# VHH binders against Glycosyltransferase family protein 64 C3: the designs that were tried, part 5

Target 1, 302 residues: Glycosyltransferase family protein 64 C3, of Arabidopsis thaliana (Mouse-ear cress) (q9c975)
Amino acid sequence: DPDPCDATNQREFQKLRSDQITVLINGYSEYRIPLLQTIVASYSSSSIVSSILVLWGNPSTPDQLLDQLYQNLTQYSPGSASISLIQQSSSSLNARFLPRSSVDTRAVLICDDDVEIDQRSLEFAFSVWKSNPDRLVGTFVRSHGFDLQGKEWIYTVHPDKYSIVLTKFMMMKQDYLFEYSCKGGVEMEEMRMIVDQMRNCEDILMNFVAADRLRAGPIMVGAERVRDWGDARNEEVEERVRDVGLSSRRVEHRKRRGNCIREFHRVMGKMPLMYSYGKVVNSVGEQGLCRKAGKLVFCDRD

## First folded at step 5 (VHH; framework vhh_7nfr_2)

Design c44 (from b0 with E107L)
Fold by ESMFold2-Fast, scan of step 5:
Structure c44 (fold): chain B 302 residues (1-302), chain A 123 residues (1-123)
Amino acid sequence: as target 1 above (302 residues)
Amino acid sequence: QVQLQESGGGLVQPGGSLRLSCAASGFTFSDYWMSWVRQAPGEGREWVSDISGSGGYTYYADSVKGRFTIARDNVKNTLYLLMDSLKSDDTAVYYCARELYYDSSGLGYFDYWGQGTQVTVSS
């Protein structure tokens, strides 16, 4: 209801809850409602989740379906987390980053309606974020690169480094919602317009915003169990997401995202993205000592 | 309410040219990315090209890049595909599709499809 850029939506970090997170799940496709219900129930089961906001971006969805969705979300979510279904006024991907007066936690988790993560990995991601709250923390990463032959910035995957965390699972401080949506003047307005024109790249733009402010890259966190139902390389996607994806569009998707990087670079007049290396994992290799031939040695030793 | 209607398909010899049109109605055409998708005999659907609502951004499949040009007329609510240097491999039913939404995995959503127009390149 209120203007999202009203000063009342700009809360001081120290006045916000530090013990829990707010989960912001983007929803659009009616075909994903059963999966969305499962994902919301999973997040609601974690003690670190205080609130789950389902951001429904499809304005053509009938009110009866939304009412049924809300009933199902509340009925099948066994945890103590509050659940809200918000019908958005537009289908803009930028709307997932709107600041909201109902969000009272320092950390927010931005996620898609087709990503499942285990509870231990969710809790671990939160602990990693707490140790560096100015960084974007997530489980899905990509990189920017400079193509020397084409003399242009590209969107890529690199085995040893990354600069971009995806909104499939992105934990960040609430401040970045206001930075993305309400600050940065005409340059940020132009870049949000590019996101709307592309119907893509809101995740890349958030990485540009965070990197420009902090002068540091994101943090990748490992997950014990993660399932990406939206991954076009996954055979099961074709069965659950009928007639919505084409494998031939993977090349187009990569080119579109590369163009977003080039456009954001043009608008900002600089490349603020910074590389990060390695990932943080919630497991040390099992360091058992075993008695072999009367000596204590590592158990995996022959 | 939403309707997409293709035209301009036909039989052409290798090396020839065709211009496909798609007339759109029932929605604000300039607010949507539009796509051309084709289906060759015995194959699945293959994305060919798309164009942003303003026409400022265009993308092409590697198989058609440099030979096909996508264009739109937002005053006439019409999408075009200009096909040059046609090859026998371009033989397919060509569909006009409205792009609903992209997700971060690269799956695009198409909420409305035309009935298709047959393009046959023979020799």
Scores: ipSAE 0.472, ipTM 0.758, lowest interface PAE 2.5, mean pLDDT 85

Design c45 (from b0 with G108A)
Fold by ESMFold2-Fast, scan of step 5:
Structure c45 (fold): chain B 302 residues (1-302), chain A 123 residues (1-123)
Amino acid sequence: as target 1 above (302 residues)
Amino acid sequence: QVQLQESGGGLVQPGGSLRLSCAASGFTFSDYWMSWVRQAPGEGREWVSDISGSGGYTYYADSVKGRFTIARDNVKNTLYLLMDSLKSDDTAVYYCARELYYDSSGEAYFDYWGQGTQVTVSS
């Protein structure tokens, strides 16, 4: 749409489909196209997926390559989901949250082009979201914290609590697209500008938006099989590494994200993020005991 | 036409200092994050440091933190790397690179690279 914030093109929650989801997948690296095709095919095979929008953020990609990508996505995806390839005019990460009149489902799934999840876990995440539609639901979580020694907000991992769900896999009500992109006035505009300057943290900002509106944290759901191909802890074969990508170390990535939390806190004048505890799992079974740090604990403890 | 040209490399003794410069032209320099990336003999590329378009944010690899300082002069369209307490393992070709994209997993993508400048730390 020429104006994604035109409220006349928005549909009321009750008038949107409740039986399926729309998947919004970001793509940028041409080197990840084979993986993107596999992930799209996987989502397309699920009965709960009505539409998949591939948001292509690399404006330098030739039209011929995009035409071939679209052909492959439609040809080799086995399901009935409609597939669209949208070439974006900018590489802004904020653009993944633009509202679109073509999205007719109550729930949207925001995901990256390097995360693969099994169908049962996808269906389970949707069922959890349906029972908690105002919350962000996802499989990858992080925490905010306050470092008493440094006297600053930080981005961290905590074994017992979380406040941030990542865009690697984030299910939410589509209303949050409009909240993020079209509401909140000058403060939201400044925070989106920070996301663009940092080239990062759109997922953290979405968590700030949702927590501020709901006054509650996100929900972590477990997955039976999830593969994160973008995890820097997985070694890449050198012949696959060429002139396009260079992985930052996880420590520096977390520091950048900590700076985002501090900046969003400064702009809003408050810390709206709230903690959630535990995870929801679609499993009934005997829980094994494992030795961790010399103690016997349940094996699924972090 | 975008151009990046490094200078300031050379031979230096362990514990010494060097200042690398990168002259940028052909684009609005202040609109882009800029990086220093190095490649040691027989090794792959290693990200060293980057700086935001405004210069307000800087990040460093753990191996250089506290020893290197990245800076920029947006009036002169020049990127700098101030290297203190140099070690033999800092020996590498140092590249200036323009950051185009940084994804949610922390992978940086570059569209333009300089030719590189050799830094050798040896007695």
Scores: ipSAE 0.425, ipTM 0.743, lowest interface PAE 2.9, mean pLDDT 85

Design c46 (from b0 with G108P)
Fold by ESMFold2-Fast, scan of step 5:
Structure c46 (fold): chain B 302 residues (1-302), chain A 123 residues (1-123)
Amino acid sequence: as target 1 above (302 residues)
Amino acid sequence: QVQLQESGGGLVQPGGSLRLSCAASGFTFSDYWMSWVRQAPGEGREWVSDISGSGGYTYYADSVKGRFTIARDNVKNTLYLLMDSLKSDDTAVYYCARELYYDSSGEPYFDYWGQGTQVTVSS
């Protein structure tokens, strides 16, 4: 395995391609393979996608199944994008941000294997990123806040302000891969170890890295059709089993995410996250009113 | 094969204490977050507590905070739940579960469960 932090992987932004993106999709669950194949095929058909790297993080998956997956990905993806299946040496969430010599584009799209977006919205997100290449651009956002009673930083969802883009769909400059994985010395090493111990918060840490360098927040971009199949499955499971523990875990999940923010704040000695407001949308394809769940609402409401 | 086996349940009076154990085998125990999940008769499952692979991070449901303590012994491949100040509403089958982290949201789901151990709190 080549050293991902070799200086040759720290390519200058101006030397990288500006016309297309590289898509980095995390995979782990055998259950999601059919959906992963559909999502890869969708990205491969976009003219702005030069390559798709499927980062397989489950070390227990048999080689035979991975070989079959690769054959299916290449066979059922008719687009011009190159497709690679990379079995990761560890299940670490940090590994999704490893720099790779095969990534020759200025922009990379980090995404999960259960998020689907329409081609026009993908193209729009890339356009927004090109206008703001130092910022993280994505469709799923969260926020940080300070709890005055507890006197601690917390992870939250706030309707009018955000500071964190999720890796469900996160477009960023390739430089941040090297910055996250290879720079920052002992502080970054400690924060990556926290991510591994928590098995969580690699997305929050990337937001800390980007905000610290830029001194600005991320950008939320709208999509005409974005589906988060992971959230839909969680809702289906809760309905079927009437599992009160699922609601308890949502509160606890936010507390864990808050602990990540507090730990990163401790290590860095500062809070670099900054708030952004508003959502950038491409209204050309949008309808005024749509029926969703029996109600008449704006079509771009998700 | 992955196997999780709970023990230590029983009948206890309100205000009493119990110590549950879960013996794990078939995987590298220290690489996984482990959870305790309970289910009372006629109710859904309720997550109780979990602990990181190293034991450095622990989390608790609000209903058990200050009363329960989760711990692990990575040399013995054993997970523990120390339950103090037990209440009648703590009556449930307690399950040991292995957490599998998969996506960027970091929200775990459980891939393996034990058979459960019954805890009954009554006078």
Scores: ipSAE 0.465, ipTM 0.752, lowest interface PAE 2.4, mean pLDDT 85

Design c47 (from b0 with G108D)
Fold by ESMFold2-Fast, scan of step 5:
Structure c47 (fold): chain B 302 residues (1-302), chain A 123 residues (1-123)
Amino acid sequence: as target 1 above (302 residues)
Amino acid sequence: QVQLQESGGGLVQPGGSLRLSCAASGFTFSDYWMSWVRQAPGEGREWVSDISGSGGYTYYADSVKGRFTIARDNVKNTLYLLMDSLKSDDTAVYYCARELYYDSSGEDYFDYWGQGTQVTVSS
């Protein structure tokens, strides 16, 4: 869209499709194209997916390679979903939340190009979202907290509560694309600039937006099988980087994410994040034991 | 294409100071976070510091906080590490690295590295 924030593109929730979702999947690394193709094919195989938009954020990728990628995506994605490849003008993480006129579903799924989820869990997440359409629903969660000693907000993990769903897998109502990208004036513009400067925290900002509107936390859903390939797409990085202590890098990463929370709190003048407790799990599946590769396993497990 | 070249290392006595430089080329320097990472003889690599594209945000390892300052000059496409109160434990090869960040949930990675510059702190 020439102006994704044009008011005519903001359709009423009740006028949008309720039976399916649109998948918005980011792409950047040319080395991960085979994995991206596999993930897109997996989403396309689900009857609840009407459209998949691959948001290509690497401006240096040649047009020839993008054309080949589009052909491969459509070739390996049998029959059901509409596939679109969108070359983005920048690598901004904020661009994954831009409204698009082609998105005609009430629900959108924001996901990374290195996360695989089974179809039953995808369908279950959608059912949970339909019952809670104003909440963010996802499989990867984190928490905010207040460090009493340092007297500052922090990014953390709690075993019993969470306030943040990650964009590895985040289902939400389409309205939040407009709330994030088009509304909130100078304060939202400043927070999006922080996301761009940090090269991080677009997921945290979306959680701030949703929590501020609803005054409730997100919902964690369980998955029967999920694969997070992590930074596997960066297999070509120098081997020596792998010797850097993970605890040292994790502390820095957490400090950066904590700084995002503190900055968003400063800009908004409030802490809108709210805790949720527990996880919604699909306990309904094919019951019983199945014989796979000579062993008895639960029929609904991979 | 993308190139990073460090300079400014050398031999210095404990308590001394050094200024490391990293000349960057082949990309829009101001669009990337940049890091300093060091490797002492016979040890693994240790992240030292990083700086945002604008220079507005900086982070430091606890071992160097208060002694080292990271800075950048986006007009000259150069990254700096100003090292004060050097200790024998700071002896290492110092590498300039460009940070790669595709999504908010991943751990930071370095997609390009310089060749390194030797810093030796001894009497």
Scores: ipSAE 0.365, ipTM 0.701, lowest interface PAE 3.1, mean pLDDT 84

Design c48 (from b0 with G108S)
Fold by ESMFold2-Fast, scan of step 5:
Structure c48 (fold): chain B 302 residues (1-302), chain A 123 residues (1-123)
Amino acid sequence: as target 1 above (302 residues)
Amino acid sequence: QVQLQESGGGLVQPGGSLRLSCAASGFTFSDYWMSWVRQAPGEGREWVSDISGSGGYTYYADSVKGRFTIARDNVKNTLYLLMDSLKSDDTAVYYCARELYYDSSGESYFDYWGQGTQVTVSS
């Protein structure tokens, strides 16, 4: 769109398609292209996916390579979903949330180029979202907390509660694209600027936006098979696609994300994140609490 | 073409100080987060510190916080690591590296590395 924030281009929720979703998948690293192709093909094979937009955020990628990528995406995708490759004018992570007039579905799925999910779990996530269209729904969750020793907000994991869904897999109503990118005045502009400086935390900011609007937390949904090719703990990940040998990098990542929470709290003057409890699952062999690594967690938790 | 070249390493006694430099060329230096990563003999790579493109944000590994300072000069296209109160455990080859992509997935890549500079802390 010439102006993604032109309100006259916004359609009423009721005028949008309710039967399918649009997938918005980020790409940047040229060496992740083979994995991206596999993931796009997987999404295209699902009957609930009407359109896949590959948002290419690396402005340095040659046009010839992008043309080849588009041809490969269309050639190797077996489903009826339309596939678009959009070269973004900026490497900003905020650009993944730009509203687009071509998106005609009520629901959008925001996802990364290194996460695979099975079709049944994708369909189940959509059914959960349809029952809770104002909530963020996803398979990867984290929490905010307050560190009493450091006297500051932190990014963390809690066994019984969560407040943040990650953009590894985040289903939401498309209205939130406009809310994130086009509303909120000077405070939202400052927080988007922090995201750009950090090269991170657009997912945390979206959770702040949604929680502030709804005054409720997100919903975690279970998946039968999910592969996070970016997780260094996954033994199936090729060496070249993981951050191998940098033992302290996870600490840096957590510190950066904690700083984002503190900065967003400062800008907004409040902590809008709210905790959700429990996990919605299609079916599991066991429910209840189990002891894993000395902690009580849901038995079906990975 | 992207090039990163470290300098400033050497032999220093415990409690001493060193200033490492990394000269960058072939790209818009101010657009990228830059990192220092070290590798001790017989061990894997350990992230030490990084700095945002503007220099407004800096992060440090717990092992070096309070002793090391990362800085950059975007006019000179140079990254620095100021190392104070050096310990024998700081002995390593120190590399500067450019971050290609850092996102909410928790994964980031270093797409270009320098050749490294040796720091030895010994009496």
Scores: ipSAE 0.480, ipTM 0.758, lowest interface PAE 2.4, mean pLDDT 85

Design c49 (from b0 with G108Y)
Fold by ESMFold2-Fast, scan of step 5:
Structure c49 (fold): chain B 302 residues (1-302), chain A 123 residues (1-123)
Amino acid sequence: as target 1 above (302 residues)
Amino acid sequence: QVQLQESGGGLVQPGGSLRLSCAASGFTFSDYWMSWVRQAPGEGREWVSDISGSGGYTYYADSVKGRFTIARDNVKNTLYLLMDSLKSDDTAVYYCARELYYDSSGEYYFDYWGQGTQVTVSS
């Protein structure tokens, strides 16, 4: 679509398909292509998935490699879902939220190329979203907080409450794509520019947009099996070359995300994030166990 | 060909100051976050500071916050680290590094490193 913000892309919710979802999966790193293929094949096998759009954000990837990737995605995805590979002209994280004329479903699933979820849990998340279509629904959550000593907003984890769903797995109504990318004028443009400069926080900004629109927090759903290959405590990430150190990276990551919250608060002149409590789980399933930093924990703990 | 070349290291007394420079070539410098990373004798690598492509955002390790300032000149393709109130604990080889990418899980990678410049803080 030459103009993603054309008014025709602001389609009425009631005129969109309610029976299936569109998956928007972000890709950038060529070393994750085998995992991306596995994840796409898994999504394609679900009856609730109408189409999968792989948003390739690395502009330096050769056309030949992208052609091979597309062939592999279609060859290894035996399901009925249509698969598209979209070469982004920019590595901007904001591009994952661009509205697209090809998306004809009420619900979209925003996800990373390093998160695996079982089909039953995907279907359960969709069921929860259908009952709460104005809310963000996901499996990975964080919280904002106010630091009384520093007198500033911070990014944090709280055991009983959350206000932020991560783009590792985020189901939402497609209206929010248009709201994020095409509405809000100068304020939204400034906040998207902050996302680009930070190379971070597009997930936090989407939560600001949704919370401001609805005046409600997100909903956390549990999964029977979920594997987060991007979790620094997972044994598989230990061998990544040129990694400076996990603790130093975590500290910087938290500082950047806290600064994003403070910047978005400054630009908007308000804190629209709201807390949610509790987690919704499929009553016939249970959360699996995972190894993180050599310790057995529930897979949904961070 | 991507190249990063550090300079400005040396011997300085405690409480002194140094300015490190990193000359970058072979890529569009303003499109990348840049980092300073140090390695003390017998220790692992420690991240020191990051700066955004525009220079609008900077982050520092708690050990150097308030003493070090990271800066860049995108016209000259040069990264700087201004080090004030130096301590013996700041003795290390300082490396300039380019951040490759950042994903939504919060992981980012360095793809190019300079050769390093030695900073020694002693009386």
Scores: ipSAE 0.335, ipTM 0.672, lowest interface PAE 3.0, mean pLDDT 84

Design c50 (from b0 with Y109W)
Fold by ESMFold2-Fast, scan of step 5:
Structure c50 (fold): chain B 302 residues (1-302), chain A 123 residues (1-123)
Amino acid sequence: as target 1 above (302 residues)
Amino acid sequence: QVQLQESGGGLVQPGGSLRLSCAASGFTFSDYWMSWVRQAPGEGREWVSDISGSGGYTYYADSVKGRFTIARDNVKNTLYLLMDSLKSDDTAVYYCARELYYDSSGEGWFDYWGQGTQVTVSS
């Protein structure tokens, strides 16, 4: 459909499938295509996944590469999940939340092309979401705080006290796509423009949207095995990224995300983010530990 | 075809000033955040400053804050770094880099780099 915000594309929750999820996975870097293929194949092997939409955001990618990518995605995926490759009209991070008439599941999983999760943990996250369908459910969390000295809202990391689930792995009800992209009038339009200017923070904005509607925080779920290939400590990160002073870049990243929180607070006139405490874990396996740079650590450790 | 070319480096005395330029081509310059990154002799790369596509947002490393100013001219497709009150510790090769944030939950990435321009601060 040419207009994702057409009211005819807004489907009643009860008329959507409850037994499976749709995976919406972002792609941009041609360098990550082999990893993307592996991650898509992993999701496709789960019985709870009905479809996978690869959202390709790089307008410079040749059509021949996209055709080959689509062939590889369908050929190397062992499951019955339908696979679609969607060339996006823009590189905007907001586009990952566009509603689509082809998405027929109550739950959607928003994820990046550099996170791999085991099947039991994926299924467990879905079961937790089904019990809490108005909340954002994910494996990577961050927090907001108020800096008393600077008298400003800041972005922080607190795995035991969190308010923000990251788009590395974020399960939510399909309704939030429409809420983010099509509702909220001038306030939401201004905040989406801030996301585009920042080239960041679409995950934070989704958390603002969900918290404002629900008046409750997100839920962190543990994963038995997670590989976060985007973590700078992993050997497969690009040399250009690894050459940048890591402490300086982490400080900049936190400052930018903190500024997003301050801007969204300004536009909304309130702080809707609420804290959640603790992590929901399945009683089996690794207790939510991830292997990062050869070490077992909590999955959201940066 | 993306190209980034730095200029304006040279030898300056401590306390002096220098203006670096980066000429960009092969992409819509105003759509991208741009960074300055430096590498001192025998050290790894250090991020210095970045600027949003519109110029509305700027960030600086604590080591240069208050002394350096990042700016851009989107009509000329040029990025600038105005360096004031230079110190010997500012001696480095300065690189212009285009930022890539397609994954907002991770660190910011660079997809294209210039060749670098040498800045030497000595008496």
Scores: ipSAE 0.594, ipTM 0.822, lowest interface PAE 1.6, mean pLDDT 85

Design c51 (from b0 with Y109F)
Fold by ESMFold2-Fast, scan of step 5:
Structure c51 (fold): chain B 302 residues (1-302), chain A 123 residues (1-123)
Amino acid sequence: as target 1 above (302 residues)
Amino acid sequence: QVQLQESGGGLVQPGGSLRLSCAASGFTFSDYWMSWVRQAPGEGREWVSDISGSGGYTYYADSVKGRFTIARDNVKNTLYLLMDSLKSDDTAVYYCARELYYDSSGEGFFDYWGQGTQVTVSS
């Protein structure tokens, strides 16, 4: 698609498939290719997944390696889902939200290359989204708050409430791809530029867009088994994976994301993020259990 | 190929100042966030500071904010760390690192590191 913002790419909601989802998975690090292959295979085995688009954001990756990756993705994926590998011309995180003519489902799942969700929880998330198609639905949440001492908006985890769903796992209507990438004029363009300069916060910006349009917060759904391979505190993450990231960067990560919130607030002239409370769960029995930092916790807890 | 070479380390007294440099080659320097990371003897690696490709955004670890300044010269392909009010706790090998990518949902990662330059703060 030479112009992703061409109006012909915005299909009518009623003409789109309601029975399945399209999965959009970002990839960049060649180091994570084996994990990416496992995650794609997992999604491909689900009957609700019609298509998986692997959005490859590293322009330096050789064509030979990408050809091998595509062969492996198709060879080792057991389901009937169609698999596409799209090499992006830039490493922009905004590109994960570009409208695409190949996306024919009402719902899209935005996810990272380091999160595994069980099939039953994936199906449950889709059922929750179908009941709330204008909201962002996901398993990883964060919040915004106002720091009275610093007199500024901050990025935080609030125990009682949330306003931000992360792109680790974010289900939404495909209309929001158009809202993010093609609408909102000069203000949206400035906020997408901030995302590119930060190389971060596209998930926060999508939450700003959705909250501003709907005037409501996102929905958190619980999962029976979630593996977050990118969480350095997760005892199940291999030492080599944790060593690539620095634990001291958690302070910087929070500061950078807080600055994104402040910048988006400045550009929009308002705080559109709305708080949601509680978590929707499929089971009233035991949840999946994980060890994090020496403590036994539910796998969907940060 | 990508190369990063640090310089400017040395022995300095508490309260003194040093300026570290990192000469970069083999890539378009202005397209990448650059970081300073340090490692004290017997300790793990600690992130110190990073700077965006344009230099418009800078971040600092709480332990160095107000004392250290990160800067870059995109014409000379050089990264700097200006260190003021040095403390004994600042004693470490300082590494220049290029960010591979910044995971919006996780930790940032580095793909290339320099050899390091030793900073010793002692009387």
Scores: ipSAE 0.456, ipTM 0.748, lowest interface PAE 2.5, mean pLDDT 85

Design c53 (from b0 with Y109H)
Fold by ESMFold2-Fast, scan of step 5:
Structure c53 (fold): chain B 302 residues (1-302), chain A 123 residues (1-123)
Amino acid sequence: as target 1 above (302 residues)
Amino acid sequence: QVQLQESGGGLVQPGGSLRLSCAASGFTFSDYWMSWVRQAPGEGREWVSDISGSGGYTYYADSVKGRFTIARDNVKNTLYLLMDSLKSDDTAVYYCARELYYDSSGEGHFDYWGQGTQVTVSS
């Protein structure tokens, strides 16, 4: 019930904790609860995680199921991190970026309930972020481009030339929660309304916000072991996670995301997204081999 | 209790038209994107079209763009698919589905499906 944009939620950066992060993890699908529990337990076991907030966005979930989820999260997460389950007042994706008075760390990690990352890679991502605290740092990237034939901005996949970090795993300074949710006046309000209409693109909007403020692109970091249970190209996805969308729906998803870029460009009157090149990796040897789309490739390549 | 019920399917000749309806109940209809998804005999599910809660945004599969129109009536809690210039390859069971929010993997999520309505396009 407190106003998330209350001045007490925008603390001075230097007065916030620098030694740990707060994890903000979205939950919605009741089918993904077992996976969510495993992911939360993994984060709770890391010494750099002070708090985990599970942001539950499904208003149809029974209270009894949420109570059981909270009990399971606390029971199966023996680490020192505090765990909170927050029933969101709406299913809005914008709510994942609301400032919260309980968040006392300089860095926050925004993540989805279907991505697993090893502890060493989590720690490495945090070390990279500490070196560049005004940038968005993450493991999954996309890009924007201008289609000369269609004469419009588009959403594209370009890992060697990227401008967008995805909320699958996005580490950022807490200040950006306030910038997204509480500042920017009518233009930001209109763009958040577009996110709500689209039920999508809150990650793209955060990249617009960060790029506009910093005038620089994000940073992609590599991981030793990342499992994306939502990626249907992975051999295990259909066996473990049955919350799989239609392949034809990915075409719609990309069209919708391209329209978000065009709409944000229209509202802001400019294209603030900037390209970054390359990936920062901890030099830990050869990457494993994965089968994707019938080809044997390095797991982190595509 | 969320329910979706399709109607309006049937047999039609190539070049003909049909209007499908989906009656929704048990939730605030205007808060959700709604989709039409079809399944041809022996094939997987294919997304056809979707529409935003307000009706302000619509998207179509390339195979139906220019022939199909998705619409909704938020007062009546009803989703529509207006199908023109029907082809034999449009023959399928048509389902309405309620859309969940997307994740960053690009997969569409659906939490509730109707029972389907059969559309057969043949001479």
Scores: ipSAE 0.510, ipTM 0.766, lowest interface PAE 2.0, mean pLDDT 85

